VH-VL binders against q3z8e7. Designs and how they scored, part 20

Target 1, 156 residues: q3z8e7
Amino acid sequence: MVEKIPMTASGYKKLEDELSTLKVKRIDVIEEMRLAAMDKDMRENAPYHAAKEQRGQIEGRIKEIEHELKYADVSEYTDTNTSKVNMGSTVKLRDPKNGECCTYTLVSPKEIEPLKGKISASSPIGKAVFNRNKGEQIEIEVPSGTLQYIIEDISF
Below, E stands for the ipSAE of ESMFold2; O stands for the ipSAE of OpenDDE; V2 stands for 0.75 times the mean of E and O plus 0.25 times the DockQ between their complexes.

## First folded at step 9 (VH-VL; framework fv_denrakibart)

Design t1 (at its last look DockQ between E and O 0.02; V2 from the best seeds 0.00; counts 0 for: pae E 12.8 > 2, placed apart)
Fold by ESMFold2, look of step 9:
Structure t1 (fold): chain C 156 residues (1-156), chain A 119 residues (1-119), chain B 113 residues (1-113)
Amino acid sequence: as target 1 above (156 residues)
Amino acid sequence: EVQLVQSGAEVKKPGESLKISCKGSGYSFTSYWIGWVRQMPGKGLEWMGIIYPGDSDTRYSPSFQGQVTISADKSISTAYLQWSSLKASDTAMYYCARQRYSGRPFDYWGQGTLVTVSS
Amino acid sequence: DIVMTQSPDSLAVSLGERATINCKSSQSVLYSSNNKNYLAWYQQKPGQPPKLLIYWASTRESGVPDRFSGSGSGTDFTLTISSLQAEDVAVYYCQQYYDIPYTFGQGTKVEIK
């Protein structure tokens, strides 16, 4: 897909670092395959089959990261961009019926930590708040109905 | 969650064909070997063969070479075990199993498919 | 083919006692290039598919209780259950995955005494 992939600058850097590590690991796995082939017939060689599988996993992850980096939409989330919810924003949501509050931070997919309130822009909550202003009432559709919240505060 | 789901139990007559399936989910199907293991009633485990769905590299136990066909359809993440002509001695439980990458053994197993071949 | 031989064929052990299962391969399953023994142990409870317990002879699979341990190298291997539990009633198999065809031991049935 040509759809842009929102992420933070730190998320982008983490993917670059992982890619670099995987390219080095790929070299090691290719050497393992070569050595295994010298030791035994490749068709009947469990170490060769294992290295072939590992190479496939590494190549797949490399392709995945290269796609994510190619279509990355990296926004710098500075204090000058405080009027709307964006990547890197921390939002405080208030239930207007009972006053309960919850806090979420929009992060890249690689940085998701739901138990710490770090969610993606593609999650139901993330989609509902993205590009919204402070004070807006939002709706989140869940199987049991529609939840309503007010964006009480936006910080970075 | 890695899961291997096999097709349901089969009751067949000698001479009939049969193709049973093993659908993998929760992982990259084309990047792991899938093996087939037979367990005859009251007996131990017998390795039948293995396939790498990514390139269809297929290896058989000599005991099963020419007796069965192992294949995969990577577009639907499914491996198959097939007989062109069943024998009564093919009555057994058949398991599929995934080989973990990095040279580890079979880490996930399907629930098994009972094949009964009787007149 | 590499022949895998288990002993004993069956074993009755009291709850909380130690169970020991031996497995011998007809040739070494140690791959010298990476120093790994291509030997696994599986548990098959009644009416269930096999479950991986141990790989590389001594490495416990994630989620397997620490009462299960594997040891040995080359041709001689041991599975130990340090304190048998009721849920450990099963047939245990060793398997070499060094060379195709992969082969299993004949199985060891573990029962409560």
Scores: ipSAE 0.000, ipTM 0.489, lowest interface PAE 12.8, mean pLDDT 83
Fold by OpenDDE, look of step 9:
Structure t1 (fold): chain C 156 residues (1-156), chain A 119 residues (1-119), chain B 113 residues (1-113)
Amino acid sequence: as target 1 above (156 residues)
Amino acid sequence: EVQLVQSGAEVKKPGESLKISCKGSGYSFTSYWIGWVRQMPGKGLEWMGIIYPGDSDTRYSPSFQGQVTISADKSISTAYLQWSSLKASDTAMYYCARQRYSGRPFDYWGQGTLVTVSS
Amino acid sequence: DIVMTQSPDSLAVSLGERATINCKSSQSVLYSSNNKNYLAWYQQKPGQPPKLLIYWASTRESGVPDRFSGSGSGTDFTLTISSLQAEDVAVYYCQQYYDIPYTFGQGTKVEIK
């Protein structure tokens, strides 16, 4: 199989946008380099060297983004009730004992936002729910013991 | 709106060279694979190959490896399919199509380019 | 290469009746990591390019009528048109995008009986 880099559709879009921004920035930085290079003493040309370094960083990031976009494995929304939890899924977990609910969205490592419930598929919760069906009971190991939750809903 | 517009129909003779084009618009051309599919008259679809315009990485079907060249010019959002020497058996409709991300099916298709090769 | 074989080659169905097309892959196109089948269905009407109908074996593309459904896993897949309409006359193709080359089935021609 071809290399696959898991991410959400929103993550993919963000990368596209960043790439576009960086490409414009690159043009600007190159112009800065051109202007700075007009100085006869290049050895003492701090602005030129700074711009050159920035260009290198921009180009490095562009290359990384292009690689991710090239091999992106993007999960798409499905309305099927039989869908399994996957990358990009939003999962509602209910504690069968007290009825309390928590909502998490499985995202790529670069998309993690714990305060928004965006967690990695490789996290303890992510591992517990990944490829599980709606209605299944899952167990999460925590330092204080084992937590049990029912997958109440799956969405994108 | 995503669109793929292909070049017009071609009538050629055996031994002639040919380069047909597929121009993408309405999306980031460099961020999606573009594929070529052959359909001989009255026949099925044949996956020829794909190219990633961002870096021109190209993958061919074994059946078409060495028989055609797939390329792209990202500056004008255009992909190409070309022959160095056409054969009568190359007579077919040729479609370009965009993959929905890497390793996905083709979600948008060009209108097709009919290539007729006859003596 | 993964060989895709459809059956039947041609199908005539009365209007309003169910049409069933089968597709078999020479190798499994189920990816264990995400438990998804890398299988798509296309519809091609006369004089038109193919149109994506189903991906991941059972997910309908946006705008595709509910009468179209995909099922199956591993190596055996089915496209079902629950109630054939006049506009459904076309050739249908399955395709695997599990491994390069992303091969197509030979196609199934669906006609009105």
Scores: ipSAE 0.630, ipTM 0.850, lowest interface PAE 0.7, mean pLDDT 92
ESMFold2 (binder alone), look of step 9: mean pLDDT 93; pTM 0.945

Design t2 (at its last look DockQ between E and O 0.08; V2 from the best seeds 0.00; counts 0 for: pae E 20.1 > 2, placed apart)
Fold by OpenDDE, look of step 9:
Structure t2 (fold): chain C 156 residues (1-156), chain A 119 residues (1-119), chain B 113 residues (1-113)
Amino acid sequence: as target 1 above (156 residues)
Amino acid sequence: EVQLVQSGAEVKKPGESLKISCKGSGYSFTSYWIGWVRQMPGKGLEWMGIIYPGDSDTRYSPSFQGQVTISADKSISTAYLQWSSLKASDTAMYYCARQRYSGRPFDYWGQGTLVTVSS
Amino acid sequence: DIVMTQSPDSLAVSLGERATINCKSSQSVLYSLNNKNYLAWYQQKPGQPPKLLIYWASTRESGVPDRFSGSGSGTDFTLTISSLQAEDVAVYYCQQYYDIPYTFGQGTKVEIK
């Protein structure tokens, strides 16, 4: 089976944009290296070594992004209420005991933003809701016990 | 606009070599897989193989492994399909197509290149 | 290799009537981790390249009319044209992109009765 790296459409776009930016930056850094090399002895040229190190970092990140793009498995937006929770889904969970609701969006590891409710599919909540349907009751194990939630809504 | 433009029709004899091209535009050429599909006259679609222009990673169908060579030149956003020695049975329409994402179907197709091999 | 088999090979349907095409895979194309079926449908009109209609078994590609729908899971899939139009005369292909090689079905020719 072909390698698949799950991510959202927005995540994919961000990677493309970042890649484009880094490629431009790489050109600039290479030029900086060239200029630095002209000014001082290479052995004691701090600006040159700094630029070289930056180039290495840029190259490393470019390779990482290219790998992710190559094997990206992006979820598509669906406007169906019958869809299962998947990567990119926003899930509304309701506590059946107190009626409180919380909302989470499943994203790739690179897209995690806990303060915005963006969580990994591999997180405890992510695992509990992944591939579940609207209306299902899920359980989440926490140190204090087991939490019960109903999937009230699924959207993208 | 995403476009794949293929080279023109070819008329060849058995034993001759051939290299046809597929030029992509309107998207990041190095970030999407390009595949080749054969369609013999009056027949169905046959998946030949794919290439990732970013690193030239190439995958072939077992049926076409060793029979053709798939390559790409990312500097000019072009993918290639080539034969070292054509056979009459290679007579077909050849399509290039883009995969939307890895492990996705072909979303954009070239117009096709007709290859005719006859003595 | 995953073998894709379509049925029927040809289909004649009256205008406005439902057309149904089946596709079977020799093994499941359902990915357990995301519960997605890696199955696509293409339309090929005479003298034209194929056009993507459906992916992930049931998701319509952008711009595809609502009368086209895909269903099924695992190894059995169906393409349905709810109301056949004159412009729908074409050969339709299923394809799995679950594993390489990404094999096609043999195609189903849809004509107007």
Scores: ipSAE 0.299, ipTM 0.740, lowest interface PAE 2.1, mean pLDDT 90
Fold by ESMFold2, look of step 9:
Structure t2 (fold): chain C 156 residues (1-156), chain A 119 residues (1-119), chain B 113 residues (1-113)
Amino acid sequence: as target 1 above (156 residues)
Amino acid sequence: EVQLVQSGAEVKKPGESLKISCKGSGYSFTSYWIGWVRQMPGKGLEWMGIIYPGDSDTRYSPSFQGQVTISADKSISTAYLQWSSLKASDTAMYYCARQRYSGRPFDYWGQGTLVTVSS
Amino acid sequence: DIVMTQSPDSLAVSLGERATINCKSSQSVLYSLNNKNYLAWYQQKPGQPPKLLIYWASTRESGVPDRFSGSGSGTDFTLTISSLQAEDVAVYYCQQYYDIPYTFGQGTKVEIK
């Protein structure tokens, strides 16, 4: 019981994503059970029994994943990042007015891929975020005016 | 092939220091606990403690807390058991063993290191 | 600490006969969330390191002969050798790995009568 469950950061994320998906599917299956139960011919209610079986499988998997996440040891997670955006950083920007998010990675000129969010430090977005901390509100100058964002996250 | 290879037998005098080693191979060394087990001459097995080399989380049996140091060097896939000052009562066979996560006990054992402390 | 007590301390069994070793823990080693008993059995032949035989109380490790079986739950466990062979002369240990400090039974020496 005290044993750690080793996994990578990507493995941990995969379990989190599976758990989230299963919790949503559980809600759907419970609703299917409710709808099937409205058919009062209980002798022939195969949809209800199929949904009940599916729910059982989902509940079991959820319980298993919750245990694994509780005792996970993630070797690729770091508790400390550099406090500032630099070359190689990936930044998540949130528009405080509408909650819309976008993600960019600062790369060298040869690695620029704007459609994938890979931008240079000299771009308007790159200039605005460079050397900034998580949580800072920044302004990005564009031809149509000034956009405001909050640095939601910095990763490397 | 999973293997745990321990350092060779040691003959020491009381008061001397000693560090014995256990090198793991054939698996992800940083992802499994390594435990140390003492067997005094003619006696049973005693769990001394375990270390998780990935983050150096180390847990000791109360009987061995402060008596030995368990450590690991993950860059060379090696765990260590160390005494600052040996006693004649430390004469024993010492095993390292790997514990697999997901509720497995010690599944692979080293060959043992005999430590003799001449009193 | 969870104390593991084996009985008997030694036993002599004729070739081909059944050997039975008991192990009792001072606390339950059953983890109710997964319904697994965190109990193992090891064999230690003379001059060798211990070898894992059984884990989760009843699951045979790969390569272990079918004559070895484990049973029991909670606090009371049994290792059975259904037909003793000459190579089974050894000391057998139970071990809990439910909670640290992990603890071993005192061992049971099995000999040929």
Scores: ipSAE 0.000, ipTM 0.461, lowest interface PAE 20.1, mean pLDDT 83
ESMFold2 (binder alone), look of step 9: mean pLDDT 93; pTM 0.946

## First folded at step 11 (VH-VL; framework fv_denrakibart)

Design u1 (at its last look DockQ between E and O 0.51; V2 from the best seeds 0.00; counts 0 for: pae E 4.9 > 2)
Fold by ESMFold2, look of step 11:
Structure u1 (fold): chain C 156 residues (1-156), chain A 119 residues (1-119), chain B 113 residues (1-113)
Amino acid sequence: as target 1 above (156 residues)
Amino acid sequence: EVQLVQSGAEVKKPGESLKISCKGSGYTFTTYWIGWVRQMPGKGLEWMGIIYPGDSDTRYSPSFQGQVTISADKSISTAYLQWSSLKASDTAMYYCARQRYSGRPFDYWGQGTLVTVSS
Amino acid sequence: DIVMTQSPDSLAVSLGERATINCKSSQSVLYSSNNKNYLAWYQQKPGQPPKLLIYWASTRESGVPDRFSGSGSGTDFTLTISSLQAEDVAVYYCQQYYDTPYTFGQGTKVEIK
């Protein structure tokens, strides 16, 4: 039942590095709070309140990263493999009725940019193309019916 | 080099307590799940449960829920399996194993800890 | 709980010949979001811990010889050893890691005939 979070090995390492950096920053911010509390009343202490808010933001980001690492589902690919759509693939879809094309890239959740065509593997389009070959016809269901596309090209 | 090193063999009597260990090295201990697997003499593998050392999230097989305690001490990169009162039926080999990622199975296994419980 | 059933329980195969082991799950282990089967195969030699051979039903773990292959989807899976060697004598287990508890099959003992 737990939702798996797809990512690349590079993405996983970047999150690990960010987590390590944030844990160090957390130590520094906790020390800033302690020192500020020694010098002034906490309610009237602007440096203390600023540090407390920064700590809250750091703790929130740490929790987010720890969740992503805990449920990560890591995959790798090579630049020479264009046989099937996978994480990191750029896929060109063609409407067989009129020849119009659109392009999508499968990325990790942190890298999603829908307006630039960067979508998750769990999106309706991502699910339809994942592990499919060039030349396959796919269907995507929308409220008005089904949309038909042909995988025109796969690149990395 | 990823390693899981388990504590040595144990000989116990029914009713005694026991805590066996699994020390992980060569990777970030807190960001990978550690599971425990029982193998009774001459029998197959039984999944007992799993722990995420980073937050101590622990999941048990229903068969083992309430029968054992799985825990971890992340400061020394060690996971534990413990019984408050051993039974003769607890005689088995016990393995710890690491789940590389949530989407992968157990890739590294400890050498096993033989637990013998007899009168 | 997802029950994993292997067949046969034991199997004797001549050196250099093909061995096939079947594994059936009581529920599908195919995760629709990524189209991956959360099914693994392990090898256990006497006196040793299990060793991972195959994950995602058909992906060979690094360092595992080409003669080992996995196939199947959903509920029905197969491990194939294309040319049995002496060092392949072991007990083989399938495991689902789709949903907890991550259950194992009962094992299949492979021997040289």
Scores: ipSAE 0.166, ipTM 0.648, lowest interface PAE 4.9, mean pLDDT 87
Fold by OpenDDE, look of step 11:
Structure u1 (fold): chain C 156 residues (1-156), chain A 119 residues (1-119), chain B 113 residues (1-113)
Amino acid sequence: as target 1 above (156 residues)
Amino acid sequence: EVQLVQSGAEVKKPGESLKISCKGSGYTFTTYWIGWVRQMPGKGLEWMGIIYPGDSDTRYSPSFQGQVTISADKSISTAYLQWSSLKASDTAMYYCARQRYSGRPFDYWGQGTLVTVSS
Amino acid sequence: DIVMTQSPDSLAVSLGERATINCKSSQSVLYSSNNKNYLAWYQQKPGQPPKLLIYWASTRESGVPDRFSGSGSGTDFTLTISSLQAEDVAVYYCQQYYDTPYTFGQGTKVEIK
């Protein structure tokens, strides 16, 4: 089976943008290396070695991004007729006891931002809501017991 | 606007070599797979293979492995399909198509290149 | 290789009536990790390249009329045209993109009765 790396459309776009930026930066660093090499012996040329190290870091990151883009599995909820929670979905959960609501967005591990409600599909909440339907009641196990929530809304 | 523009129709003889092209525009060429599909006259679609222009990773259908070569030149956003020695049975319409995302179907198609091989 | 088999090979339907095309895969194209079916439907009119209609088995591509719908899971899939229009005369193909080679069905010709 072909490798599949789940991510959001926005995550995919961010990777593309970062890749573009890094490619430009690589050119600049290479030029910096060239200039540094003109002035001093290679063994004692601190600026050259620093630039070379930076190039290596940039190239490493570029390869990582290219791999992710190459095998990206992007979910698009906007055009689907399904009411199931998927990667990229924003889910509104309502506590049936007190009526309080929480909103979470399922994202890839690299896109996690807990303060913004961006959580992994492999998190306890993510696992509980993944592939569930609107209106369905889900359970989340916590140290204090079991929490009950209703999936009030699903959006992308 | 995303576009795939293929090279013009070809009329060849058996034993001749051929290289047809597919130029992509309106998107980042290096980050989307490009595939080739054969359609013989009056027949169905046949998946030939795909290439990732970013690193030239190429994958073939077993039926087409060793029969054709798929390549790409990312500097000019162009993918290629080529034969070293054409056969009469290679007569067909050939389409290039873009994969929307990795692990997705073909969302944009070229207009097709008709290849006719006859003595 | 995953073999895709469509049925019927040809279908004649009256205008405004429902057209149903089936597609079977020799192996499941349902990915357990995301519960998605890697199955697409294409429409090809005479003298034109194929056009993507449905992906993920049931998601319509942008611009595709509502009368087109896809259903099914695992190995059995269906394309439905709820009310056949004159412009829907074409050959329809299913395709799996679960694993390479991304094989097509043999196609189903839809005509007006």
Scores: ipSAE 0.572, ipTM 0.836, lowest interface PAE 0.8, mean pLDDT 92
ESMFold2 (binder alone), look of step 11: mean pLDDT 93; pTM 0.946

Design u2 (at its last look DockQ between E and O 0.02; V2 from the best seeds 0.00; counts 0 for: pae E 8.5 > 2, placed apart)
Fold by ESMFold2, look of step 11:
Structure u2 (fold): chain C 156 residues (1-156), chain A 119 residues (1-119), chain B 113 residues (1-113)
Amino acid sequence: as target 1 above (156 residues)
Amino acid sequence: EVQLVQSGAEVKKPGESLKISCKGSGYSFTSYWIGWVRQMPGKGLEWMGIIYPGDSDTRYSPSFQGQVTISADKSISTAYLQWSSLKASDTAMYYCARQRYSDRPFDYWGQGTLVTVSS
Amino acid sequence: DIVMTQSPDSLAVSLGERATINCKSSQSVLYSSNNKNYLAWYQQKPGQPPKLLIYWASTRESGVPDRFSGSGSGTDFTLTISSLQAEDVAVYYCQQYYDTPYTFGQGTKVEIK
């Protein structure tokens, strides 16, 4: 049994683009290694050793991405229920005390950008909003207490 | 979390053999060099050599060439330092460290293995 | 072999004062293609493994306090502790990683005056 990796279509595309870039970088590093190995004065020096290290990192990352793409599960994260928060949803949260609003988008682990509001479904905020409807009140536990918000809007 | 865990302290007699280990975890073991560093009692650091576990490419300091063997078993993410015949002058602390050449030469260190050789 | 020579062998500095350690390589460790100096600085406290402080001569490793800085290029390098703290009492080593064998300086012991 193999476990699928949940992913948005945007997340899948980003991995494909990274993979393409890494395959090009791999070609360049292999050539750099060849050139460094041919130079008698630099054959046993830092440039060759650094290129070998860089190739190893590139090969490792390529294998990781290929595995993630092979086992990606994008079909479960198409929006078939626009009334509930799901993967790929953008939620607008309102603080009922002061009317302040904030916006978050539920993304796959590879797409997390907290400063831009892109959070995982497993984060405190993500867990609180997942599978909720517009108008529901949610609670988020922080070290200083419990914060309450109302789901003002859901978009995809 | 990257970790390098070395085998325990050793007390040996001159002429005995010894193989000490360094197990790496939390990273791609085969993609980074592992270096060995000797520190004799009250002395500084001495670079002994490095190995690339991915293909066993091994480089020795001239001071240690022929004195020790550096090896690795990538199937268990473990590097080794070994002597076929210990001398009293081999008494020292031995560190393994992950050696990067792109930016950070020794970014993670093992805890050290104290080797004591006395009659 | 690239020989790394540190100066001084030992120094005593009052708390809050500047400590300066010099390191000189017998050959340049500046790689022309990327314009980087392949020089690192380590801190070692008694009973502990060394800890990386600085790489590429001047780049501070993650988690290293701002009071540590590295400078220099080619063959002449300096580690500066701008305001010495009690926890900075240690032996400091420079190391070149430009060419094998990748050698260390002999170390500089820093003590509180």
Scores: ipSAE 0.013, ipTM 0.533, lowest interface PAE 8.5, mean pLDDT 84
Fold by OpenDDE, look of step 11:
Structure u2 (fold): chain C 156 residues (1-156), chain A 119 residues (1-119), chain B 113 residues (1-113)
Amino acid sequence: as target 1 above (156 residues)
Amino acid sequence: EVQLVQSGAEVKKPGESLKISCKGSGYSFTSYWIGWVRQMPGKGLEWMGIIYPGDSDTRYSPSFQGQVTISADKSISTAYLQWSSLKASDTAMYYCARQRYSDRPFDYWGQGTLVTVSS
Amino acid sequence: DIVMTQSPDSLAVSLGERATINCKSSQSVLYSSNNKNYLAWYQQKPGQPPKLLIYWASTRESGVPDRFSGSGSGTDFTLTISSLQAEDVAVYYCQQYYDTPYTFGQGTKVEIK
């Protein structure tokens, strides 16, 4: 089986953009290395060594991004009535007792932003809603007991 | 707009070498797998192999392993399919296609390259 | 290799009637981690390259008419055209992209009765 790295469509796009930026930056750093090498002996050339280190960091990150893009598993919204909560899904949960609603987006671990409601599929809420359908009632275990929610809406 | 443009039709003799091309545009060429599909006259689609232009990782169908070479030049956003020695049985339409993502099917296709091999 | 087998090889359906094409895989193409079926359907008209219709077994590609639908899971899949139109005359292929090689079915020719 081919390796699969789950991520959102927006996450994928961000990686593409970062990759493009890093490739340009790499060119600049290489030029800095070239210029630094012209001025001093290599063993005593602090600017050269700094630029070389930066190049290494950039190249390392580029390789990481390329790997993620190469094996990306990206979920997309479907208009089908059988759509289930998946990676990238935004889920509206309604408390059947008081009618209060909360919204969460399931994202990859690298994309987690709790303050924006971006949570991991492996989180307690993520696990509870993952692969569930609109209209289903889910249970979330908390220290104070079990919370009940209805999946009111699913979107991307 | 995403486009895949393939090289023109080829008429060759058995034993000759051939390299056809597929140029991608409208997207980041290095970030998406490109595949090749053979379709013999009046027959179905055959998955030949794929390449990731970013690192040139190439994977072949067992049926085509050693029979063809898939490659890419990311500097000009072009993928290639080549034979060292053509056979009459290589006569077919050849399509290149892009995967939307690594674990998605082919969403964009080239127009196809007709290869005719005859004595 | 995962072998894809379609049925029937050819199908003649009256205009406005339902067309059903089946596809069976020799191994499951359901990925347990995300519960997605890595199965696609293509349409190919004469003199044209294939066109993606459905992916992940039941998701319609953008621009594909609602009359096209995909269903199934694991090893058994179905493409349905709810009301056959004249422009739907073509050869249809299923494909698994669960594991390389990403094999195609042999194709099903759909014609008007």
Scores: ipSAE 0.670, ipTM 0.882, lowest interface PAE 0.7, mean pLDDT 92
ESMFold2 (binder alone), look of step 11: mean pLDDT 93; pTM 0.945

